# VHH binders against q9y6x5, part 370

Target 1, 379 residues: q9y6x5
Amino acid sequence: LPPKLLLVSFDGFRADYLKNYEFPHLQNFIKEGVLVEHVKNVFITKTFPNHYSIVTGLYEESHGIVANSMYDAVTKKHFSDSNDKDPFWWNEAVPIWVTNQLQENRSSAAAMWPGTDVPIHDTISSYFMNYNSSVSFEERLNNITMWLNNSNPPVTFATLYWEEPDASGHKYGPEDKENMSRVLKKIDDLIGDLVQRLKMLGLWENLNVIITSDHGMTQCSQDRLINLDSCIDHSYYTLIDLSPVAAILPKINRTEVYNKLKNCSPHMNVYLKEDIPNRFYYQHNDRIQPIILVADEGWTIVLNESSQKLGDHGYDNSLPSMHPFLAAHGPAFHKGYKHSTINIVDIYPMMCHILGLKPHPNNGTFGHTKCLLVDQWCI

## First folded at step 16 (VHH)

Design gc35 (framework vhh_7uia_1)
Fold by ESMFold2-Fast, scan of step 16:
Structure gc35 (fold): chain B 379 residues (1-379), chain A 123 residues (1-123)
Amino acid sequence: as target 1 above (379 residues)
Amino acid sequence: QLQLVETGGGLVKPGGSLRLSCVVSGFTFSSYHMAWVRQAPGKELEWVSSISGSGGYTYYEDSVKGRFTISTDNAKNTLYLQMSSLKPEDTAVYYCARVEYKYSGEWTPFDLWGQGTQVTVSS
């Protein structure tokens, strides 16, 4: 029988939450598995880009999901994070569930992972749920475990997405210990439910489970606002994305727009596309706009208004506050092993190895994750 | 047809209790997050509490935590706010609203379809 893998994402689960709060169920999971303390995500540190990087092993400039709101200069199409299901946006890469289904006698299952309700290269997961934020974790888990027990053909790759702690991180900010403690305890209980359900169904011993996230969260404040309207008039540009990375499409000469923005705030960097730092790997795609503004950690770009967000992400991917973690358990993984850091693009080639799939060309390095795996030598 | 009907407000002394009710119709109650928001005289709308339709999550503004409890009765399509230890600062018109979380981490703006229910906390 082929190996099986369940990939679980808790959106916005900042790595250092593990050190500042108690997670008895997650710690029991880690004790008999592996923990990667920090996962260095891709820039921009946002939900759609990083979820797609996990399953493709590619930087955003290569897989084409460069933000949660996008404009493609060649085709003149617009993308938003809610209802745009056009395969055009997703077709610049091949996610792992598509590759998994190309093997003889394999199926994939998905509970709301970004991109899984869209046919990509004419392929959609054999079993999937359309995105609906009101569907419980329990219902998502019930569907995934039912599909993992299907034998015709067997589901070998499954994904499960949950919106917390991101929603609460935005609403309360990560420094609100009382509210975050309550939310994170609920998440730990859901992890306990997940493990208990897999044990009850006889799946636990033979299933590889990865628990990870797409990004972290940083504290924002009404004292840390950048009012873009004080920098430039709306008649000079079209706004494609606002905060904390603003994507600017000039309506006039690009250099004139750049000069109006360049020295407007000490708390943001203004880049012409060709001047975006190479370390971001955020330059070589038509969906990256001619001018990009990058706010400093904890600063919010606004349009002559206050912001209700007390937490946010999207900031520089070198910031520890933007990093998630990765925990894993199963027959492919060592027991009780702790690793310091991997890149989020490294998850894809590791998952391909576990499933026996040949990875598409990618930006990950298998060597970075080999020490997590029982069939590999670290030395 | 979407309809939200808020009831249960009134005049109460500091330290008192009230239970607000919101009866909803025209949509599947368990498919949405529901919220209570309030507006004090001369102030902006303030979020008070939210509950997920099926996720079992509840959220509270810091000033009401431990004093207010949000709950639902899905069979009756009714949202409740049990308020205890009421303070003069809780004086406001209370509205219930339907909300939706997006992948971007944003809640949809609160849609207010009812007239609200007035809560007055004074001597």
Scores: ipSAE 0.146, ipTM 0.568, lowest interface PAE 3.7, mean pLDDT 89

Design gc36 (framework vhh_7uia_1)
Fold by ESMFold2-Fast, scan of step 16:
Structure gc36 (fold): chain B 379 residues (1-379), chain A 123 residues (1-123)
Amino acid sequence: as target 1 above (379 residues)
Amino acid sequence: QLQLVETGGGLVKPGGSLRLSCVVSGFTFSSYHMAWVRQAPGKELEWVSSISGSGGYTYYEDSVKGRFTISTDNAKNTLYLQMSSLKPEDTAVYYCARGEYKYSGEWTPFDLWGQGTQVTVSS
């Protein structure tokens, strides 16, 4: 029978949560599967960019989802002013569900993974749910498992997205042990429900399951604010994205805007587009603005106002606080194996291998994930 | 003239329901994401809910999920917030705003705001 894969994301699940809180259901999943302790995500460390990197194996400058709020200088389209079903934003790459449907003549199913409700290269996930944050984890899981059992052509690739612990991480901050303990215990219970549902339906032993996340979370504070209004007037620029990576479109000479911003705060780096560090792989796309501001970890960029966020992400991808983990179980994976680190772009070629798909050119390295797989030698 | 006008606020008892309306004028409603943002006395602004111009995508703050429903009537250029099972903690001035919350606390800049409507949940 063809291999099947379910890819599950818990948004904002910082890797170090595994060491600071107890996850009995996740630990049971791991003991019979594999754990990658840290996944180095792409810059910027935001939800839409990293979810699309997982399913394309590409850096943000290559797949075109460069932020959660975007402006395209060539077409003059604004992401925030567009219908979120506009394929324009997603068409710079081919995600794995499109490849799955076109190469193998198989079906894909999706419960709210970013991009799955959009026709990309004229191909939409065979089964999908329109994004609605009020839909329960149980309903998403019920739909996915129904489609895995009752589809023709067969569903071989399925995705499931859940907004926590990111929403609570923003609201309470990751240092709020009482609130975060409650949220993370609930997530562990959802993982238990997932495993139990798959066992009940006879899917568990033949389905490959990956549990991962797009980024981590770091503590913010009212004492760590960078006020842009103290350095530059709003009449000099258009703000495309604010914090912790601000995207600045100058209304006057770019160098004049840069000079007003470059010494604004010791807790913020200011880059002309061509001076963005090469290690970010965040330069070669028209949706990356002429000036980018990058706040230091835990600092929030504001416009003469306080910030309500007690936690945030989007920071430098070298920061361990920005890293998620990856756990997996199924016939493709070893049992009881732990690996230290992979890059988030490495997940795509690994998934293509498991499904028997030819990967599109990508930035991942299959060799980095070989030790996780039973059909590979890891030396 | 670009304008957002909120109505429907008032005093309600805990466990009660209330529906807020926001009438927009001067722009094509279906081309923009719309949001509800609230401010409790002495506290910072808190995003509550957002909806895409098509009405196909909705986003909610965790504390209001299952209790609040955001919707639009594009023919009437009106945004709604149906609030149920109201709690004292929901007491705030509620603002209609043009702007987008996409996933998990991610906000776009809000560039147009209404005057606000007071919601008070008290016995």
Scores: ipSAE 0.012, ipTM 0.513, lowest interface PAE 8.1, mean pLDDT 89

Design gc37 (framework vhh_7uia_1)
Fold by ESMFold2-Fast, scan of step 16:
Structure gc37 (fold): chain B 379 residues (1-379), chain A 123 residues (1-123)
Amino acid sequence: as target 1 above (379 residues)
Amino acid sequence: QLQLVETGGGLVKPGGSLRLSCVVSGFTFSSYHMAWVRQAPGKELEWVSSISGSGGYTYYEDSVKGRFTISTDNAKNTLYLQMSSLKPEDTAVYYCARIEYKYSGEWTPFDLWGQGTQVTVSS
C-alpha cells in the first residue's frame, strides 16, 4: 500500500493553549503518537505566508506569499483576500500536492488549505473544495475521508483547514479564559470526531495524520494603539499592509518617508528594506516594500481609528505567543515521543520523506524531525 | 431489499464471552466497510469496531482493543464480533452498520437498519 498522509491545520492554535486547557481527545492522539511542543514559524506570522511555508519548506522571501496583502512593484499587481486566486502570486514555489501529483502520478485532496483552489504551475489538487468559510468542519471531513477511501489513482496526500481558534482569538483575545475554553473544547471534540471517523472507515492504522497550526495569538488592547496618521500624512505613501507589520510604498523620496516614521512611536521599529534583521529572512523579494514597520507584541497600528481586535498575530517570530504546535500519529511516527521545538519549514522535507517524494530545494532541515520517525536514527 | 439482522446477544457475567452475528442481504457485502456500533441506555451511539470490505483490515475503539475481534465470512454474507473479557460498561444494544457514502460527498457513518442485539454484563 502506498504511504498516505493527512495534514490538518487549526488556524491560530497557540502552543501554550495545550498547557492552560484540557484536550482529552488530542491527548489520546498524542499518547500513541508524537508531540512537538513549539513550532517556530516564519516572519511575518500570518495565515497565508505560514500555510504556504508548511507545504513548500521555504521562507516567505523565497515562496513569494510575503503577507496577506501584497503589491508587486515589477508587475504592478495587488494581492488581497478578494483576489488571491491569481496563480502569479503562488508560482514562486512548488507546494507538496503539486510534487505528489507529478512525481508518482498520485492524487491529492484538499479541504480549503490556502492555495489548493489555485492552479500552481498549471497543476491543481486532484480533489478540492473552493474556499468558503461557511462550510462546516463536518462537510470538509466528509469530503476528505470520501476521497481518501474512494479515489483512483489513490489519494496519498490530503489537507484539511479549519478557521478556529483564530477567529475567536481575534474576537475575544487569548486571555479570555471563559470564551477560549469553550472554543478549544469544541476543537478537541472535532479532533475526537476526526479520529473516530478515520477508525470507523478503516483508515486510522495505515494513515499518517499531522495536526498543526500556522501561528499563535497575543492579547491586544485599546490602550496599545499606534496611530500612523499622527506620524505621517497619507499623501506621502501608499499603504500595502497595516498591522502589526505595515508595508509602506513611498510616493516621495524613501529617506524622507523613513525620517517622518522612524521616531514616531517607541512601540514600533521602522526598517528600510535592506535593514530588516537577517533572522527574519524577510528581505529578498520584490513584494517586500521599501519600508516595513514592525509593532511590538500586543500593539496595533491604526489609521486614526479604534481597533476592535482583542487578539492578533503577525508579530516577531521569536515570540512564544506566535508559536503553534505539531502533533502526529501513524505508521511513520514513534508512539509516546515528545520533542521540544522544530522550525515550521522543517515540516515539508519530513512530509516528503513520509510520502517517498524528492523534495524541491528548501529551507528546512530533515535532521530536526528525524527523532519523530520510526525509520530514522535519532541523535 | 437491504437488511441487516443482528443476533447473539444475551446476559453474561463480567469476564465472560459472547459472539455477535450480523447477516446482511440486498447488497454485495465485500464492496462495503462494515462496523459494529453500540448504544448504552440514555447514551449516544458509540463506534466499537470496523472491517474493510476485503476483510483484510480491522480497527477497534481503544477500550475494546485486545478484548474484541471483528471478522467476516463473505460466503455466508455474515459479520461477526467475538467479545471476550466483558465488563459491565460493555452493556448496550449492539448494531451492525454499513458505511455508505452519500451523494455530494456526504456519508452516513451509522446506517442502522435493524433492532440490534442486547448485550447485558451483570454486576
Scores: ipSAE 0.000, ipTM 0.110, lowest interface PAE 20.1, mean pLDDT 86

Design gc38 (framework vhh_7uia_1)
Fold by ESMFold2-Fast, scan of step 16:
Structure gc38 (fold): chain B 379 residues (1-379), chain A 123 residues (1-123)
Amino acid sequence: as target 1 above (379 residues)
Amino acid sequence: QLQLVETGGGLVKPGGSLRLSCVVSGFTFSSYHMAWVRQAPGKELEWVSSISGSGGYTYYEDSVKGRFTISTDNAKNTLYLQMSSLKPEDTAVYYCARAEYKYSGEWTPFDLWGQGTQVTVSS
């Protein structure tokens, strides 16, 4: 029988939530599986970019989903919301579900993972749900487990996406202990339901399950705002993305726009595209704008107005507050093993190995995840 | 048509209770965090409580925690705020509001509001 894998994402699940809150169901999952305490995500630390990096093993400049709001200078196309189903945005990489379907003639299933409702290289997930935030976790889980149990060719790769704790992290901030305790307890209960459902359906013993996230969350404040309107007039540029990484398309000379911005706030860095730090791997793509502004942790870039957000992400990927975790259980994984850190791009080649797929060229290093796997020698 | 209609406000003595209702038409709660937001005379808008439609997550401002309970009845398309141990400082117009979580990781401001219902806590 071919190996099977279910990849689950709880959006915005900051790694240190595991140490600061109680997760009895997740701890039982980890006790019989593996935990990676920190996953170093890609820059920028946003939902679409990092979810696509998980399933491609590529940095954002290589897979082309460089932000949640994008402009392509060559084609003059704009990307700004979840209803933008133009394959153009996603076609710079081959995600694992496409590889899974084209190699070995297997099926894939998806409950709302970013990109799974878009045909990519003329291939869409065999079973999928169009993105709709109104669909409950329970309904997503029911569909995924139905497809895992009743498909021909068999579903060997399945994905499940959930919007929490990101939605609540933005609204209340990660330091709101009372509200975040309730949110995280509910997520732990959902993990308990997931495990129980898989056991009841006879899937648990033979299924590899990865629970991870795309990024963390940091506390924001009305006292930590950068008013871009105090730096530069609207007539000089087009704003492609705002906060905490602003993407600036100049309408006048680029150097003039840069000079107006470069010393505007001590709480943001202003980069010409060629000066973006190499460690970000955020330079070599036409969707990366000529000037990028990067706010310091907890600072929000605004246009002469207050921000509604008490929490945000998108910040420097070296920040621990931006890091998610990874937990896994199943026949491919050791039991009771803890690992300190991997890169988010390392998840893709590990998943390809588990599924017996040949990975496309990628930025991950299989050696970083070897110690998690029972069929590998950790030297 | 999209509409929020609040009811259940009124005059109550300190320590009393009221139940506010918000009937929703033209959309479902499951796509939105529904909220109660209040405005006291001469004060700014203050968020009171929220509930997620899909996950059943509830959230409260510190001053109302343990006194107020937010809930939904999806079959009736109705959002409730059960208010107990009411204080004079709870006197305000209470608005039903919605906010949308966007897949792109953006949280919208409250984009649909009711007309409000007056709650007066006084002897």
Scores: ipSAE 0.013, ipTM 0.392, lowest interface PAE 8.0, mean pLDDT 89

Design gc39 (framework vhh_7uia_1)
Fold by ESMFold2-Fast, scan of step 16:
Structure gc39 (fold): chain B 379 residues (1-379), chain A 123 residues (1-123)
Amino acid sequence: as target 1 above (379 residues)
Amino acid sequence: QLQLVETGGGLVKPGGSLRLSCVVSGFTFSSYHMAWVRQAPGKELEWVSSISGSGGYTYYEDSVKGRFTISTDNAKNTLYLQMSSLKPEDTAVYYCARQEYKYSGEWTPFDLWGQGTQVTVSS
């Protein structure tokens, strides 16, 4: 029987939450599996970009989902939550569920992982749920486990997405110990429910399970605002994305717009596209705008108004506050092994190896995850 | 069609309690996050509390934690805010509001509002 993998994401699960709060169910999962303490995600550290990087192994400039709000200058198309189902935006890469369905005549199942409700290269996940934040974790889990047991061709790759602790992280900020403690305890209980359900259905011992996240969270404040209206008049540019990474499309000469922005705030870096630091791997795509503003950690870019966010992400991917973790359990993984750091793009080639799939060219390095796997020798 | 109707406001002394109700029509709670938002005279709108329809997550502004409790009754399509240990600073018009959490990880602006109910805390 082919190997099976369930990939679970808890959106916005900052790596150091594991050190500051108690997770008895997650710790039991890790005890007989593996833990990667920090996953260095891709820039920008946002939900759609990083979820697509996990399943493609590509930097954002390569897979084309470069932000949660995008503009394509060639086609004049805009991307947002209201039009995220247009395949145009997702077609610059081949996600693992598409490869899974095309290489081996296998099925894929998805409970709301970003992109799984879109036909990408004319292939949609065999089983999927349209995104609805109000669908319970239990209902998502019930569908995934039903599809894992009752499908022909067999479901060998399944994904499960949950929007917490990101929603609470934005609302309260990660430094709100009382509210974050309650939310994180509920998430740990959901992890316990996941493990219990898989055990009851006889799936636990033969299923590979990865629990990870797309990014972390940092504390924001009304005392840390950058008012873009104080820097430049709206008549000089079109705003494609705002905070904490602003995407600026000039309506006048690019150099003039750049000069108006470059010294506006000591808490914001202003880059012409060609000057974006190479370490971000955020330059070579038509959806990346001619001028990019990057706020310092905890600073919010606003348009002459207050911000409602007490927590945010999207910041520099070198920041530990932006890093998620990865935990895994199953026949492919060592038991009780702890690893310090991998890159988020490394997850894709590891998953391809577990499923016996040939990976598409990608930015991940299989060697970085070898020590997690029982069939590999790590040097 | 789509409607939010708040009731339960009134005049109360400091340390007193009130229970606000919001009856919704035209949609179900499970598809949305429901919120209480208040506005004191001459001040900006202030978010007070939210509840997820199906997930059971409750969220509170710091100044009301331990004093206010948000809840829903799905059979009655009613959102509640139980307010205790009321302070003069809680004096405001209280609005019931609807909000979504977007796939991209952003909270939407409140897209449906009630007409508000006045809460006055005075000696």
Scores: ipSAE 0.264, ipTM 0.639, lowest interface PAE 3.7, mean pLDDT 91

Design gc4 (framework vhh_7uia_1)
Fold by ESMFold2-Fast, scan of step 16:
Structure gc4 (fold): chain B 379 residues (1-379), chain A 123 residues (1-123)
Amino acid sequence: as target 1 above (379 residues)
Amino acid sequence: QLQLVETGGGLVKPGGSLRLSCVVSGFTFSSYHMAWVRQAPGKELEWVSSIKGSGGYTYYEDSVKGRFTISTDNAKNTLYLQMSSLKPEDTAVYYCARTEYKYSGEWTPFDLWGQGTQVTVSS
């Protein structure tokens, strides 16, 4: 029987939530599996970029999904719509479901993972759901489990995406213990439902399951706003992305725009593209704008208005508040093993190994995940 | 001049229906995501629904799913919110707003707002 893998993402699940709230179902999952306490994501710490990094093993400058809102200077195309299905934006990399379908005679299934409803290199996930936030977790799970059990060629790679706790993290902020407690308890119950469903269908003992996330969340405030309109007039630039990383396309000389922005706020770093710190791996792509503004943790960049967000992400990827976790269970994984930290790009080569696929060139290091796997020599 | 003008609010009984309209001027709304955001008395702003201005791609807050329908008419530069099975909890000022959305339902700060229209659900 070929190895099977289900990759589950709970958007915006900050690693520190595991210490501050009780997760009885997730803890039972971890007890018989593995836990990576922190996953260092890619910059910028946003949904589309990090979900695509998980499945390609590439930094954003290499896979081309550099933000949730993008402008390509060469083709003059703009991506500002989360439901835009133009393959152009996704074609700079080969995600694992495409590799799975092309290298082996196998199928892939997807419940709303970013990019799975788009044909990439003329290949779309064998089974997929078009993105629709109205579809319940239960319906997504029912479709995934049906496809895992009833496909020919067999579904060997499946993905499941859920919008929480990100949506509530934005609405309430991660410091709202009452509201976040309710949201996180519901997520733990969904994890319980997932495990129970897999057991009832006879899938649990032979299926590898990874539960992870794309980023964390930090507390924002109306007292921590950077008003960009106080720094520079709209006539000087086109705004490609706003907060907490602003992408600025100058309409005049780049140096003049930079000088107007450089010292505008003590809570924002202003970079010319070539001066973006090397540690971000956020420079070598035409979709990265000539000037990038990076707000300090918890600060929101606005256009002469208030912000409704009490929580946000997108900040520096060295910040622990931006880190998710990874938990896994199944025949490929050790039982009761805890690991401190991996890079989010390391997930891709590990998944390729589990599925027996040859990875495309990537930025991950397989050695970082060896201790999680039963068939590897850890030291 | 950029402008959003809401109409259609009023007093309705529980279980009733209303259609809110938002007429936009000064820009092509089909190029943006448009949203309905509400504020109940003594509460913070709550996002209700969003649509890609060209139509077809819709998002809803959980409490309104199955009861509210967002739509656009590009020829009239108008955004609609069809509200059915109204509850007392739906009582709020409803604002039309311009925004950008992603998969997780998060948004950039709304960069253009209407003046609001009052919806009151009471017996």
Scores: ipSAE 0.000, ipTM 0.286, lowest interface PAE 12.6, mean pLDDT 88

Design gc40 (framework vhh_7uia_1)
Fold by ESMFold2-Fast, scan of step 16:
Structure gc40 (fold): chain B 379 residues (1-379), chain A 123 residues (1-123)
Amino acid sequence: as target 1 above (379 residues)
Amino acid sequence: QLQLVETGGGLVKPGGSLRLSCVVSGFTFSSYHMAWVRQAPGKELEWVSSISGSGGYTYYEDSVKGRFTISTDNAKNTLYLQMSSLKPEDTAVYYCARTDYKYSGEWTPFDLWGQGTQVTVSS
């Protein structure tokens, strides 16, 4: 029987939520599985980049999804929703579902994970759903479990994406305990539903399940705004992305634009592309703009307007507020084991090992995750 | 040259329906993500819904899921918001906006706005 893996993402699930709220269903899942308390994500700490890093094991400069809004200097293409089906943006890496279908002649299934509805290297997930936020978690779960049980060739890799708690984190902010407790209780109930569905269908004992997230969330405020219009006139640059990492394409001399920006606010760092800190691994890609602005935690970059965000992410990946967690259960994983920290790029080679796939060259280190696995030694 | 024009607002009873329209000119919306954003009296702007230029991806605020449907008609260069089961809490000025948002209700800057259309839900 081939090994099977279901990868589940709850967008924007900050690791510290596990310490501040009760999760009875998730705790029951972890009791007979593993917990990684912090996952250090890639920079920038945004949805598209980090979801693609999970399934490729690559930094953003290497896989090419460098932001949620992008401009490619070589081809002069803009990344927009009209390009969601354009493989150009996704073809700089090979995600695990493509490897699964090509190396093992097996099927992959997807409920709305970023990139799964795009033909990447002429390969699309065998079963997938078009993105629609109005589709319930229950419907996504029903489709995934149906495909896991009723497919030929067999589905061995499946993904499931859910928008919460990210949407509520933005709307209310992570410090709104009343609203966040309600949202997080609902997510815990969905985890309970997931486990019960898998048990009912006879999948639970033989399926490896990973529950993780792409990033965390930090509190924002109307008192912490950086007005970019106060720094520089719109005639000097094209704005590719705004907040909390602004991507600036100069219309005049780059040094002149840099000089107008560099002293504008004490609450953002202004980098020429070649001066971006090496630890970010955010430099070697044509989609990274000549000037990048990085706001300090909790600060929002705006264009002469207020911000409706009470929470945000995209900030420095060294910040604990930006870190998600990882929990896993199944025949590949130890029971009742806690691990402190892994890098988000380490998830890919671990998943390849579980599925018996040869990983493409990647930035992950298998040794970081070996203590989670029953067929590996920790020392 | 670049403009968004909203129509379709009005007064409706709780439980009623309205369809908002936004006609765009000076650009093709198939190249952009389009959004509906509302502002209730004395409140801040609230994002309601977005749709990709392909029409393949739709995004909704939790309070409107199952009640509102966003759609486009490329031939008419028009964005729609079909609102059903309207509640007094839906009373607001509704704005059509251009954005470049992707996935999970993450807020991105809006670079072009319409003038707004008033929706009032009252008994």
Scores: ipSAE 0.000, ipTM 0.353, lowest interface PAE 12.3, mean pLDDT 88

